# Designs tried in a protein design chat: VHH binders against Putative glutamine amidotransferase MTH_191. Part 1

No score or structure here was measured in a lab: all are predicted.

Target 1, 304 residues: Putative glutamine amidotransferase MTH_191, of Methanothermobacter thermautotrophicus (o26293)
Amino acid sequence: CGIAGVVYKDGKLHSVGADMTRMLHALQHRGPDSAGFAIYGGLGLEENDYLLNIEVKDKPGLLDMVKETVELVSPIGSDEVIPSVENHIIYRCRITLESFSQLKPLIMDIDSIDDVIVLNGSHSFEMIKDVGSVLEIADRYDTWSKKGTHAIGHTRFSTESIVDRYHAHPFQSYIIPDITVVHNGQITNYWKIREPLERKGHIFETNNDTECIVHYVADKLASGYSLEEALEQSVKDMDGPFSYIVGTPQGVGIAKDQLGLRPGVMAENDEVFAVASEEVSLREVMDTSEVEQISPGEVRVYEI
Positions, changes and structure headers below are counted from each chain's first letter, unless a header gives other numbers; antibody chains are not in Kabat numbers.
F, E and O stand for the ipSAE by ESMFold2-Fast, ESMFold2 and OpenDDE, each averaged over both directions (binder to target, target to binder). V2 = 0.75 x the mean of E and O + 0.25 x the DockQ between their complexes.
Where letters were taken out, [cut] stands.
The coordinates of atoms that the task and the answers printed are left out; those that the model quotes come from them. Centres of patches stay.

## First folded at step 1 (VHH)

Design m01 (framework vhh_7mjh_2; at its last look DockQ between E and O 0.01; V2 from the best seeds 0.00; counts 0 for: pae E 21.8 > 2, placed apart)
Fold by ESMFold2-Fast, scan of step 1:
Structure m01 (fold): chain B 304 residues (1-304), chain A 119 residues (1-119)
Amino acid sequence: as target 1 above (304 residues)
Amino acid sequence: EVQLVESGGGLVQPGGSLRLSCAASGFTFSSYAMSWVRQAPGKGLEWIGRIYSGGSTSYNPSLKSLVTISRDNSKNTLYLQMNSLRAEDTATYYCARDWGYSGYDLDYWGQGTTVTVSS
């Protein structure tokens, strides 16, 4: 798998969708099966508005049933249908909720419909993830035109026989808003990390390591940790080999396990902070003359 | 049930130093970021800085050379060290529980302790 993140330091909108598309295309050899993006700062939603991305099998009555389910809770402010592969569409709609705590129950209600899966719900970022190559997904969702302040992304090489949209990265946690993770590697002490989180009330939907990471980071942030502190503690608590990148509304962080067996590099100048699995990805955004290898057990964070 | 009690305020001369304390009870102190905020007479609230659960700090850039925030989790106590005090630092100083990123910044505040910088 390949992971990448980019932040523009001026806090203004830049062509981060195009940047991330190029960064991930440079990592295509690491993961041909699916790709995903979390693009921050470009949605411009009102305080209580959220964007839902819903995978719907293309068959009669399903989309109407999804819309009716949403409308029991919220009027639909705007919506669109994006054709996808494998006889599926992606239904994207903007909704208004009284609080973030209503989002997960709504997602569960929608997920109860057969042949329907909610991929995510967000306020500060746009999630794009699908089966296919980076360039196929970029053309399908027009990532080239998307603006933001920062983005993270992933290319997936599945060792499993099935690659599906829901299990593609980025993963999101619903404990706090708008935290995303992309990941390469394994957590070898998985249940030691997961069991305490479940005792605290976290609900896991998969046995995926990436979901475990996003739950862990969200838990630390909800417990008063800074992003850098959360990542530093994760390196102490989690056994690798892994590298992962976290996206938040404020910025990006990368963490590398203590063994350092999964790659991670960074480059930084006055305008940009960028991190990735390989130097070739960083070259798409900046001059690589100042590329740093991320050391085993090291974390790097940039917040706007 | 949550209580935050500031102490250590008083009269100090210009150029002097002072350390304020905040005693926390009724919650798991080590699981929260904590902030200091001040309010000068007739002025609005001014955020001073925060200390995260892991001990790292973030300061208001206009104040960072003058203050240091620290905590002692074994005593459930937050500290604010102030140096080179000036008359403009005269204010009521509050400690507050800080969610950092959990959807809002400050949810419980102390009663405040008054610092007067005067000859």
Scores: ipSAE 0.297, ipTM 0.707, lowest interface PAE 3.9, mean pLDDT 88
Fold by OpenDDE, look of step 2:
Structure m01 (fold): chain B 304 residues (1-304), chain A 119 residues (1-119)
Amino acid sequence: as target 1 above (304 residues)
Amino acid sequence: EVQLVESGGGLVQPGGSLRLSCAASGFTFSSYAMSWVRQAPGKGLEWIGRIYSGGSTSYNPSLKSLVTISRDNSKNTLYLQMNSLRAEDTATYYCARDWGYSGYDLDYWGQGTTVTVSS
């Protein structure tokens, strides 16, 4: 799979949706794929507002049931239905919560409905992930027009795992607001990492090691670690081949395993900080003369 | 081109009130949150508050009792009402287009309007 991230240093809105589309397209190979985006800074939601992305099977009455479930907790301010593949729709709705702590329970309630899966809930970024090529997904969701300050993205090959929306990257943790991860690799000591997090009360929805990564980083941040410190500690604690990119409302970070078993490159100039699996991805947003390899065990972070 | 133009600044007596305006152009004003920021002489920038596109507001806790932010989307105008002004409120006041989770992401700024509180 391929991962990418981009940050514009000026803290202004840029065409990061288009940028990330190009970056991910450069990483894509032939075959059935999935791709995902986390685009930060351009969502423009009011305080205590959240955007839910929900996969719903296209059968009579099911969407209504989803809406009714949401309305028990929050009125629906706005919504849209995005047609998708395989007799599914993506339902998006804006809600208002009294506190961030209400988000995860609501998600769990919605997830309890058969043939319904909450893809995510967010405040400061837009999640776009689906089955198909990067360009198909970009057209479907109009990622080309999405603005933001920074973004991360992922493209997955069908040979690596189950290709579905739920398991597509990015993964989000709800330990803290609006943290996402895209991942290339495998955590071989998965349970060693997961168990302590569960003991702290963190709830896992899957057995995907990418979810473990985002919970790990989120937990560290919640404990007072900086993003850089959290990533550095993860490189020490986690085993296996991996490269992953984290998105937060403040910026982007990349971590590479101690042996450098998964690729990672970075480029930076006065305007842009960019990271990716391959240099070809970075070339989409900046001059290649500024590209450097990330060393094994190294982390790189940029926060606006 | 995005433009923000502040007005309404001037000299005011301690205890007085003042209303600042910010005229916006070059973008869909109603779609963006807006913030007020001030800078006192020799001091750093201080965030005053924010108003979201829908009209909800957030304030600096230290200034909440003294300021009210409002907007008129039909006029593309942002307002800052200040009451019970003190000498320490002397500053250049800026309006800025606002977004982001942190509350400090401001991409466009006005030229500022100066408020002087003095006897």
Scores: ipSAE 0.000, ipTM 0.240, lowest interface PAE 13.6, mean pLDDT 91
Fold by ESMFold2, look of step 2:
Structure m01 (fold): chain B 304 residues (1-304), chain A 119 residues (1-119)
Amino acid sequence: as target 1 above (304 residues)
Amino acid sequence: EVQLVESGGGLVQPGGSLRLSCAASGFTFSSYAMSWVRQAPGKGLEWIGRIYSGGSTSYNPSLKSLVTISRDNSKNTLYLQMNSLRAEDTATYYCARDWGYSGYDLDYWGQGTTVTVSS
């Protein structure tokens, strides 16, 4: 697995979709598996608008049922259908909600439809994740043209015969708006981290430790921690080898456990901050920058 | 399902030796690098070393003189030989699959085997 992040410091729109595509492609040296993107700052949605991103099996009448369910809550604004593989389409639609707190309940209602899975809903970032190679996914979703202020991404290699879109990174939490995580490694004390979050009433939909990370960080932010403080606390609380990048509407954060020799590098110039699992990925967005290894136990936050 | 099971732990006297084993199943063992990691009571994780699929090794410099990692791809087994054991080597020892791409990415871990070094 490979992870990457890029942030443009000037707060303007840049071709971060193209940047992340090149960064992830550089990390994917073996056969295709899956890739995922969270691209921040470029959606340009109106206040209280959200983009739903829904995997729908390609069956007669099913998309109409999905639209009817959405329309119980919001008129559908713009929408599109993106053909995908394995007899599925990706349906995207713009909706308007009175508040962020209506988003997760709507997602759960749509998820109750057989053969339908909501991949995410968001306001300030676009989630793109699918099965296939980085370049296949980039062509399918036209990541090359996506603009934003920052992005994070993940690519995975697997020998398994079946992979799915929902469990691809990034993972998102709905405890606070628009927080995402991409992750390499494993949390060996997973249940010790998860149990307190569940006792607070946070709902886990998977057993993936990346979901645990995003809920943990979201909970700390909701409790008044800064992003840096949340990441610092995560390094103290979580056991096991891990590196993760968190995305928020304001920027990115990076954390690495005490075992994290060699798995990550970063670089910065006056225009760009970038982080990646390997140096070859960084060089896709920076020509001659100084490259710094991420130290064991290091936390770094870059907010615009 | 990927499974790693450590064995060979126990009580040893200072100056003694142990060989730990890790039995692997559920994946093509010969295609992956493998690591040993330990955790002393109340301490953080300490990486011991890695062995690549072809048998080359890389060690934590502070432990290099005390340990030897080997593998038998025909038996799907990883080994850790420890000599001249000291009280500070008391720990739970884990084997882990190292996916090998981009540094120390350890994706599956065993349950661990406990080594206690005391007189």
Scores: ipSAE 0.000, ipTM 0.111, lowest interface PAE 21.8, mean pLDDT 85
ESMFold2 (binder alone), look of step 2: mean pLDDT 86; pTM 0.862

Design m02 (framework vhh_7mjh_2)
Fold by ESMFold2-Fast, scan of step 1:
Structure m02 (fold): chain B 304 residues (1-304), chain A 119 residues (1-119)
Amino acid sequence: as target 1 above (304 residues)
Amino acid sequence: EVQLVESGGGLVQPGGSLRLSCAASGFTFSDYYMSWVRQAPGKGLEWIGRIYTSGSTSYNPSLKSLVTISRDNSKNTLYLQMNSLRAEDTATYYCARGRYYGSGEFDYWGQGTTVTVSS
């Protein structure tokens, strides 16, 4: 799998969708099966507005049932249908909630409908993830035109019999808003990390180790850790081999396990902070940069 | 500490109506979605419905025409109105709190109130 992240240091809107598309395309050899993006800062939503991305099988009456379920909680402000492959559509809608506490219950209600899967609900970022190559997804969702302050992304090589949209990265947690993770590798002490989080009330929807990482990071952030502190503690608590990138409304961080067997590199100048699996990805956003290899057990963070 | 206390259960005749209450304390009631869940003797748990912080409701389709859930945030109280009760509605009824920033699992339950539908 390939991972990438980019931050523009001035905190202004830049063509980060195009940047991330090029970065991930350079990593296509690492993962041809699916790709995903989390693009921050470009949605421009009001404080109580959220964007839902819902996978719906393309069959009569199903989309109407989804819309009716959403309207139990919120009027639909804007919506669109994005055609996808394998007889599915992606239904995207903007909703207004009274409280963040209403988001996960609504997601659960929508998920209860057969042949419907909520991919995510967000305020500060736009999630795009689907089956296919980076360029196929970029054309389908028009990532080239998307602006933001920063983005993270992923290309997936699946060892599973099913390559699906839900298991594509990024993954999100709902304990704290708008935290996303993309990941390469595995955590080998999975249940030692998961069991304490479940005792704290985290609900896991998959047995995927990437979900475990996002729950862990969200839990630390909710407990008052800085992003850097959360990542530093994660490399002490989690056994690799792994590398992962976290996106937050404030920025991006990357962490490598103690053995450092999964690749991770960074490049930084006055305008841009970028991290990725390979140097070729970094050169898509910087032409004259010194590339630094992230050491085993090291974390690097940039916050706007 | 967080407490949920159900009341209003008892013996009711078939075809009758009953209103259950759940008094909440120890947390900001208005910030949480709330649910009703029941368990008939010797059976598993059956979800009845939930009410969001806005007052909007979602129900188990099998029960939708028979029940209404409401809340009064000024009194920290959740209600379940049941109509046209049948013997099969005999159960212990629980109110449960949904997690504020959680994944949707119930983190606190009341002790339950028993409803017996019999002549």
Scores: ipSAE 0.000, ipTM 0.193, lowest interface PAE 14.0, mean pLDDT 84

Design m03 (framework vhh_7mjh_2)
Fold by ESMFold2-Fast, scan of step 1:
Structure m03 (fold): chain B 304 residues (1-304), chain A 119 residues (1-119)
Amino acid sequence: as target 1 above (304 residues)
Amino acid sequence: EVQLVESGGGLVQPGGSLRLSCAASGFTVSSNYMSWVRQAPGKGLEWIGRIYYSGSTSYNPSLKSLVTISRDNSKNTLYLQMNSLRAEDTATYYCARVSFWDTSGYDYWGQGTTVTVSS
């Protein structure tokens, strides 16, 4: 798997979709099976507006049932249907809710429909994840044209014969709005981390390591930790080998386990902070020879 | 299919008021963020303000006291009320639908209506 993140320090909109597409394409050899993006700052939604991404099997009446379910709780704003592979479509729509707390119950109602899976719901980022190569996904979703202040991304290598969209990175938690994670590696003490979070009321939908990481980080942030503090504590609590990147509305962080067996590099100048699995990815957004290797157990964060 | 048609422009004297209309077809105004944007002769585009799904509004701070954006959902029409017009308000005024995927951009524009402020 490959992971990448980029932040423009001026807090203004830049072509981060194109940047991340190039960064991930440079990492395609690490994961050809699926790719995903979380692009921050470009949506600029009103406080109560959210974007849903929904996987729907392409069969008669099913999309209408999805829309009817959404309309029970919210008018549908702009919406879009994106054809995908394996007789599926991705339905994307904008909704208005009275509070963030209504989002997860709505997602669960939609997920109750057979052959329908909600991929995510977000306020401050656009999630794009699908089966295919980086360039296939970029052309399908037009990531080249997408603007934002920062982005994180992932290329996935699957050991399974079937790669599903829901398990592609990024992963999101619904305890804190708009926290995303992309990850490479394994959490070897998975249940030691998961069981306390479940006792606190976190609901897990998969046995995926990435979901465990995003729940952990969201829990720390909700408890008053800074992003840097949350990542530093995660390196102490979680056994690797792993590296992961977190996206928040304020910026990006990367953490590397204490064994340091999974790669992670960074480069920084006055305009850009960038992190990735490999140096070749950083050179797509920065003309620099000053690439820094992230040390075992180290975290790096940039917040706008 | 999607169309935006502005109307209500014309000649007004300094200090006067004017209301512009934008009639939408092919989509529902209340289901989208909508903006008014203007362009003075030989100048760039200047954002005036935006109305959200809730009906709340945001305005360019330099224009906030002079303009009001509203809509009539039954007529699928957007309005821009302008008061205390000055010569520098002379411009072509556009109604624009905000892009769902990029709220700094627009996916549909009207052809514009011209406002001339002159004595």
Scores: ipSAE 0.000, ipTM 0.307, lowest interface PAE 12.1, mean pLDDT 86

Design m04 (framework vhh_7mjh_2)
Fold by ESMFold2-Fast, scan of step 1:
Structure m04 (fold): chain B 304 residues (1-304), chain A 119 residues (1-119)
Amino acid sequence: as target 1 above (304 residues)
Amino acid sequence: EVQLVESGGGLVQPGGSLRLSCAASGFTFSSYWMSWVRQAPGKGLEWIGRISSSGSTSYNPSLKSLVTISRDNSKNTLYLQMNSLRAEDTATYYCARKTYLYEGPFDYWGQGTTVTVSS
């Protein structure tokens, strides 16, 4: 798998979709099966507005059923149908909720429909994830034209015959809004981390390590930890080997386990902070920055 | 019933400009990605470009400097602006809708409008 993140330090809109597309394409050899993006800062949604990203099998009446389910809770402000592969579409809609607490119950109602999977619901970022190569996904979703302040992304190598959109990174937690994770490696003490989170009320949809990481980080942030503190604590609590990147509305962080067996590098200049699995990815967004290896147990964060 | 109806074709002089329209009905136009495709006499289909429901565009690199795609969701209308027309641009122009499979066929096509570039 490959992971990447980029932040523009001036807090203004830049072509981060194009940047991330180039960064992930450089990592295509690490994961050819699927790719995903979380692009922050470009949506400009009003308070209480959310973007839903829903995978729907393209069959008669199914999209209408999805829309009817959404409209029980919220009017649909704007929407679009994005063509995808394997006789599936991605339905995206903008909705207004009275509170964030209505979002997860709505997602669960939509997910109850056969052949429908909610990929995410967000306020501050745009999720793009699908089956295919980086360039196929970039052309399908027009990532080249996407603007934002920062982005994270992933290329996936699956050891299974079936590749699916739901298990593509990034993953999101719904304890607090807009926290995303992309990950490479394994959490070897998985149930030791998961069981306390379940006791606190976190709802797990999979047995995936990446989902466990995003729930953990969201829980720490909800408890008053800074992003850097949450990542530093995760390195103490979680057994690797892993590296992961977190996206938040404020920025990007990367964490590497104590064994340091999964690659991670960074480069920084006056304009940009970038992190990735490999140096070739960083070269796509920087000309003269010094490349630094992230050490075992190290955490690096940039917040706007 | 899904309908796509192209208009605005005709005879145009070399170097001229032309704007084609596609009127959509029978579906929620604002929710769908739309494309323009052309076919010159005796040749295969050539993809011109696409526009997302939100208005972001992607073009065939060989045509990018010559064409602009836009849409008006309030009028259920798709547009293709063409500039600096050459004899090689003589073709039947189609608007098309696509719901799935990026590289595959389109699910609905218009009847086409013919553009002839000649003196």
Scores: ipSAE 0.000, ipTM 0.240, lowest interface PAE 16.7, mean pLDDT 85

Design m05 (framework vhh_7mjh_2; at its last look DockQ between E and O 0.04; V2 from the best seeds 0.00; counts 0 for: pae E 16.5 > 2, placed apart)
Fold by ESMFold2-Fast, scan of step 1:
Structure m05 (fold): chain B 304 residues (1-304), chain A 120 residues (1-120)
Amino acid sequence: as target 1 above (304 residues)
Amino acid sequence: EVQLVESGGGLVQPGGSLRLSCAASGFTFSSYAMSWVRQAPGKGLEWIGRIYSGGSTSYNPSLKSLVTISRDNSKNTLYLQMNSLRAEDTATYYCARLGEYWRTGYFDVWGQGTTVTVSS
């Protein structure tokens, strides 16, 4: 798998969708099966508005059922259907909720419909994830035109015979809004991390390591930790080998386990902070003569 | 009930030192980032600094060399140590709880304040 993140230091909108597309394409050899993006700062939603991305099997009446379920809770503002592969569509809709706490219950209601999976619900970022190559996904979702202040992304290699959209990165937790994770590697003490989180009320949808990481980071942030403190504590608590990147409305963080067996590099200049699995990805967004290796157990964070 | 109660204010001579305390009750103190904020007479609120659940601190750069924030989770108490006090440090000092995860500056619980007067 390949991971990447980029932040423009001026806090203004830049072509981060195009930047991330090039960064991930440079990492295509690490994972050809699926790719995903979380692009921050470009949606411009009103305070109580959220964007849902819903995978729907293309069969009669199913999309209508999804819309009816959403309309029990919120009027649908804008919406669109994006054709995908394998007889599926992605339905995207803007909704308005009284509070963030209504989002996860709504997602669970939609997920209860057979052959329907909610990929995410967000306020501050646009999630794009699907089966296929980086360039196929970029053309399907028009990532080239997407603007934002920062983005994270992932390319996935699956050892499974079937690759699905839900298990593509980024993953999101709903304990706090708008936090995303992309990850490479594995957590070898998975159940020691997961069991305490479940006791606190976290609901796990998969047995995926990436979901465990996002729940852990969200729990720490919800408990008054800074992003840097949350990542530093994760390196102490989680056994690797892994590297992961967190996206938040304020910026990006990267963490590398104590064994340091999964790659991670960074580079920055006056304009850009960038992190990735490999140096070739960093070259897509800046001239990199001074690439820094992220050391085992190290955390780097950039917030605008 | 959720509450924060500051103590330790009073009259202090220029160049002196003072330690303020904030006693927290009614919530799990160890799970929240805490801040100190002050207000001089006739002025607006000025953020002093923050301490996160993991113990890391962040300070207003103009005040960093003069103050230290610490906490004792076993006593549910937040502290502000101030050194080299000047007349300009005369203010009401407030203890505040950070309300939502990493949102900076969003405080959902405030103390009543304790007054510090720096005067000869």
Scores: ipSAE 0.082, ipTM 0.601, lowest interface PAE 5.9, mean pLDDT 87
Fold by OpenDDE, look of step 2:
Structure m05 (fold): chain B 304 residues (1-304), chain A 120 residues (1-120)
Amino acid sequence: as target 1 above (304 residues)
Amino acid sequence: EVQLVESGGGLVQPGGSLRLSCAASGFTFSSYAMSWVRQAPGKGLEWIGRIYSGGSTSYNPSLKSLVTISRDNSKNTLYLQMNSLRAEDTATYYCARLGEYWRTGYFDVWGQGTTVTVSS
């Protein structure tokens, strides 16, 4: 797997969709599999508005059922249908909620519908994840035109797990708003990490390592940790080969396991902070004369 | 005014069963996920479980076999069924509304609590 992140330091809107597409394409050494993006800062949604991203099997009446379910909680504002592969469509709709706490219950209700999967709900970032090559996905969703302040992304290899939209990165937690993770690796003490989180009331939907990571970091942030502190603590608590990148509304962070078993590099100048699995990815957005290897157990964070 | 009021607590013998209720008012109950939390004397808060608007439930793995959470949205009421109670289940039990984590914590509305004492 390949992971990447980029932050523009000026806090202005840039072509981060295009940047991340190039960064991820550089990491894609194998045939089509899956890829995903979290693009922050460009949605421009009103307060209390959220964007839902929903996978729906293309069968009569099913989309209507999804819409009816959503409308029980919130009127649907703008919406769109994106044709996808394997007799599925991606349905996107804007909704308004009274509280962030209503989002997860709504997602759960929608997920209860057969042949329907909520990919995510977000306020400050756009999630794009699908099956196919990075370029195919970018074209399908017009990722090239997406603007933002920062983004994270992932490319997946077919040998690692089930290739589908639901299991594609990024993963999101709903403990706090708009936190995402892309991950390369495995957490070998997975249950030791998950159990305490479950005891606190955090809900796991999968057994994927990446979900555990995003809940862990989100929990730390909710507890008052900075992003850097949260990542540092994760490196201490989590075992196994891993490198992961976190996205928040404020910025991006990368963490590397204590043994440095998974790759991670960084480059930074006056305009851009970038991280990735490989240097070739960084070259897409900046001069690589300033590339640094991230040391084992080290974390790097930039917040706008 | 937003309010939660627990009831049904009391003294019960080991091995007994108890059903707690939580009456909600002042907000659209059906739109919120609800949880039960307990606090034993001298201990911290322990999450018991959660129920979503549509009725889906999640439980603390340590308590899953002993508890059942349900709700009646038409009555604005949350329920906690407890079976095979033990001495260690002695605690004050709270119902709570899921809130905005980054502002108010996990739960933004709490009841006053109802005390359960398990003793022979």
Scores: ipSAE 0.007, ipTM 0.234, lowest interface PAE 11.8, mean pLDDT 89
Fold by ESMFold2, look of step 2:
Structure m05 (fold): chain B 304 residues (1-304), chain A 120 residues (1-120)
Amino acid sequence: as target 1 above (304 residues)
Amino acid sequence: EVQLVESGGGLVQPGGSLRLSCAASGFTFSSYAMSWVRQAPGKGLEWIGRIYSGGSTSYNPSLKSLVTISRDNSKNTLYLQMNSLRAEDTATYYCARLGEYWRTGYFDVWGQGTTVTVSS
């Protein structure tokens, strides 16, 4: 797997979609089977507006049922249908809720419809994840044109276990708004991390160890930890070789386990900070810089 | 009404084995993913594992070598085989139906539980 992140330090809109597309494409090896993006800062939604991102089987009447379900809760603002593979469409719509706490219950109601899966709901970032190569996905969703302040991304190699849109990275937590994670490696004690979080009421949707990371970080943030403190604690609590990148509305965090077995490099200039599994990816967004290996146990945070 | 009823609990010696069953009624059992969950006295819930409608399984890694989940869709019955039991396996064991959002881990129906006590 390959992971990447890019942050523009000035907090202004830049072509981060194009940047992340080039970074992930540079990480591709033979036969990748999925890619994913979280692109922050460019949606421009009003305070109580959200973007729903829904996978719908391509059959008569089903999209209308999805719209009717959404409309019980919110009028639909702008919307879009993106044809995808495997007889599915991706339906995206803007909605208005009274508060963030209403988002997950609505997602669960929509998910109750057969052959419909909500991929995410968000306020400050756009989630793009699908099966296929980076370039196929980039063309399908026009990632090249997406603007933002920062982005994280993931590409899978064909040797990974599950291949479908929902299990692709990034993973998202709904405990607080717009927290995402992309991850390389393995959390070998993930059930011990998971159990206390489930006891507190966190709902795990998959058996993937990456989901533990996003819920863990979101739980710490909700409990008053800074992002840096949350990441520092994670490297103490989690076993196994891992590297991960967290996206938040305010920035990006990076953590690597104490063993440091997974590759990871980062670089920085006056304009941008970038992190990637491999140096060739970093060079897509900067060329002349000191490239630093991410050290075992290292945590780094960039908030705008 | 939708109902899950566990059975097969009781007293077992350390090192012993036990098979629990969960009888399902009031819904199309073969269409749902099912889980086993346990709660030791004074402790929180511990997820044991899950079996999807097609028969594939996923387990809590700390318990994977000790348990096997199976289902018989013809009898609307879910099973939990437990081996090499220890005192810390003393708990109430629940079967639970994953809602139609099986990817979310939401449990929408629970049984009343069956108690397993591991002691000599």
Scores: ipSAE 0.000, ipTM 0.140, lowest interface PAE 16.5, mean pLDDT 84
ESMFold2 (binder alone), look of step 2: mean pLDDT 86; pTM 0.861

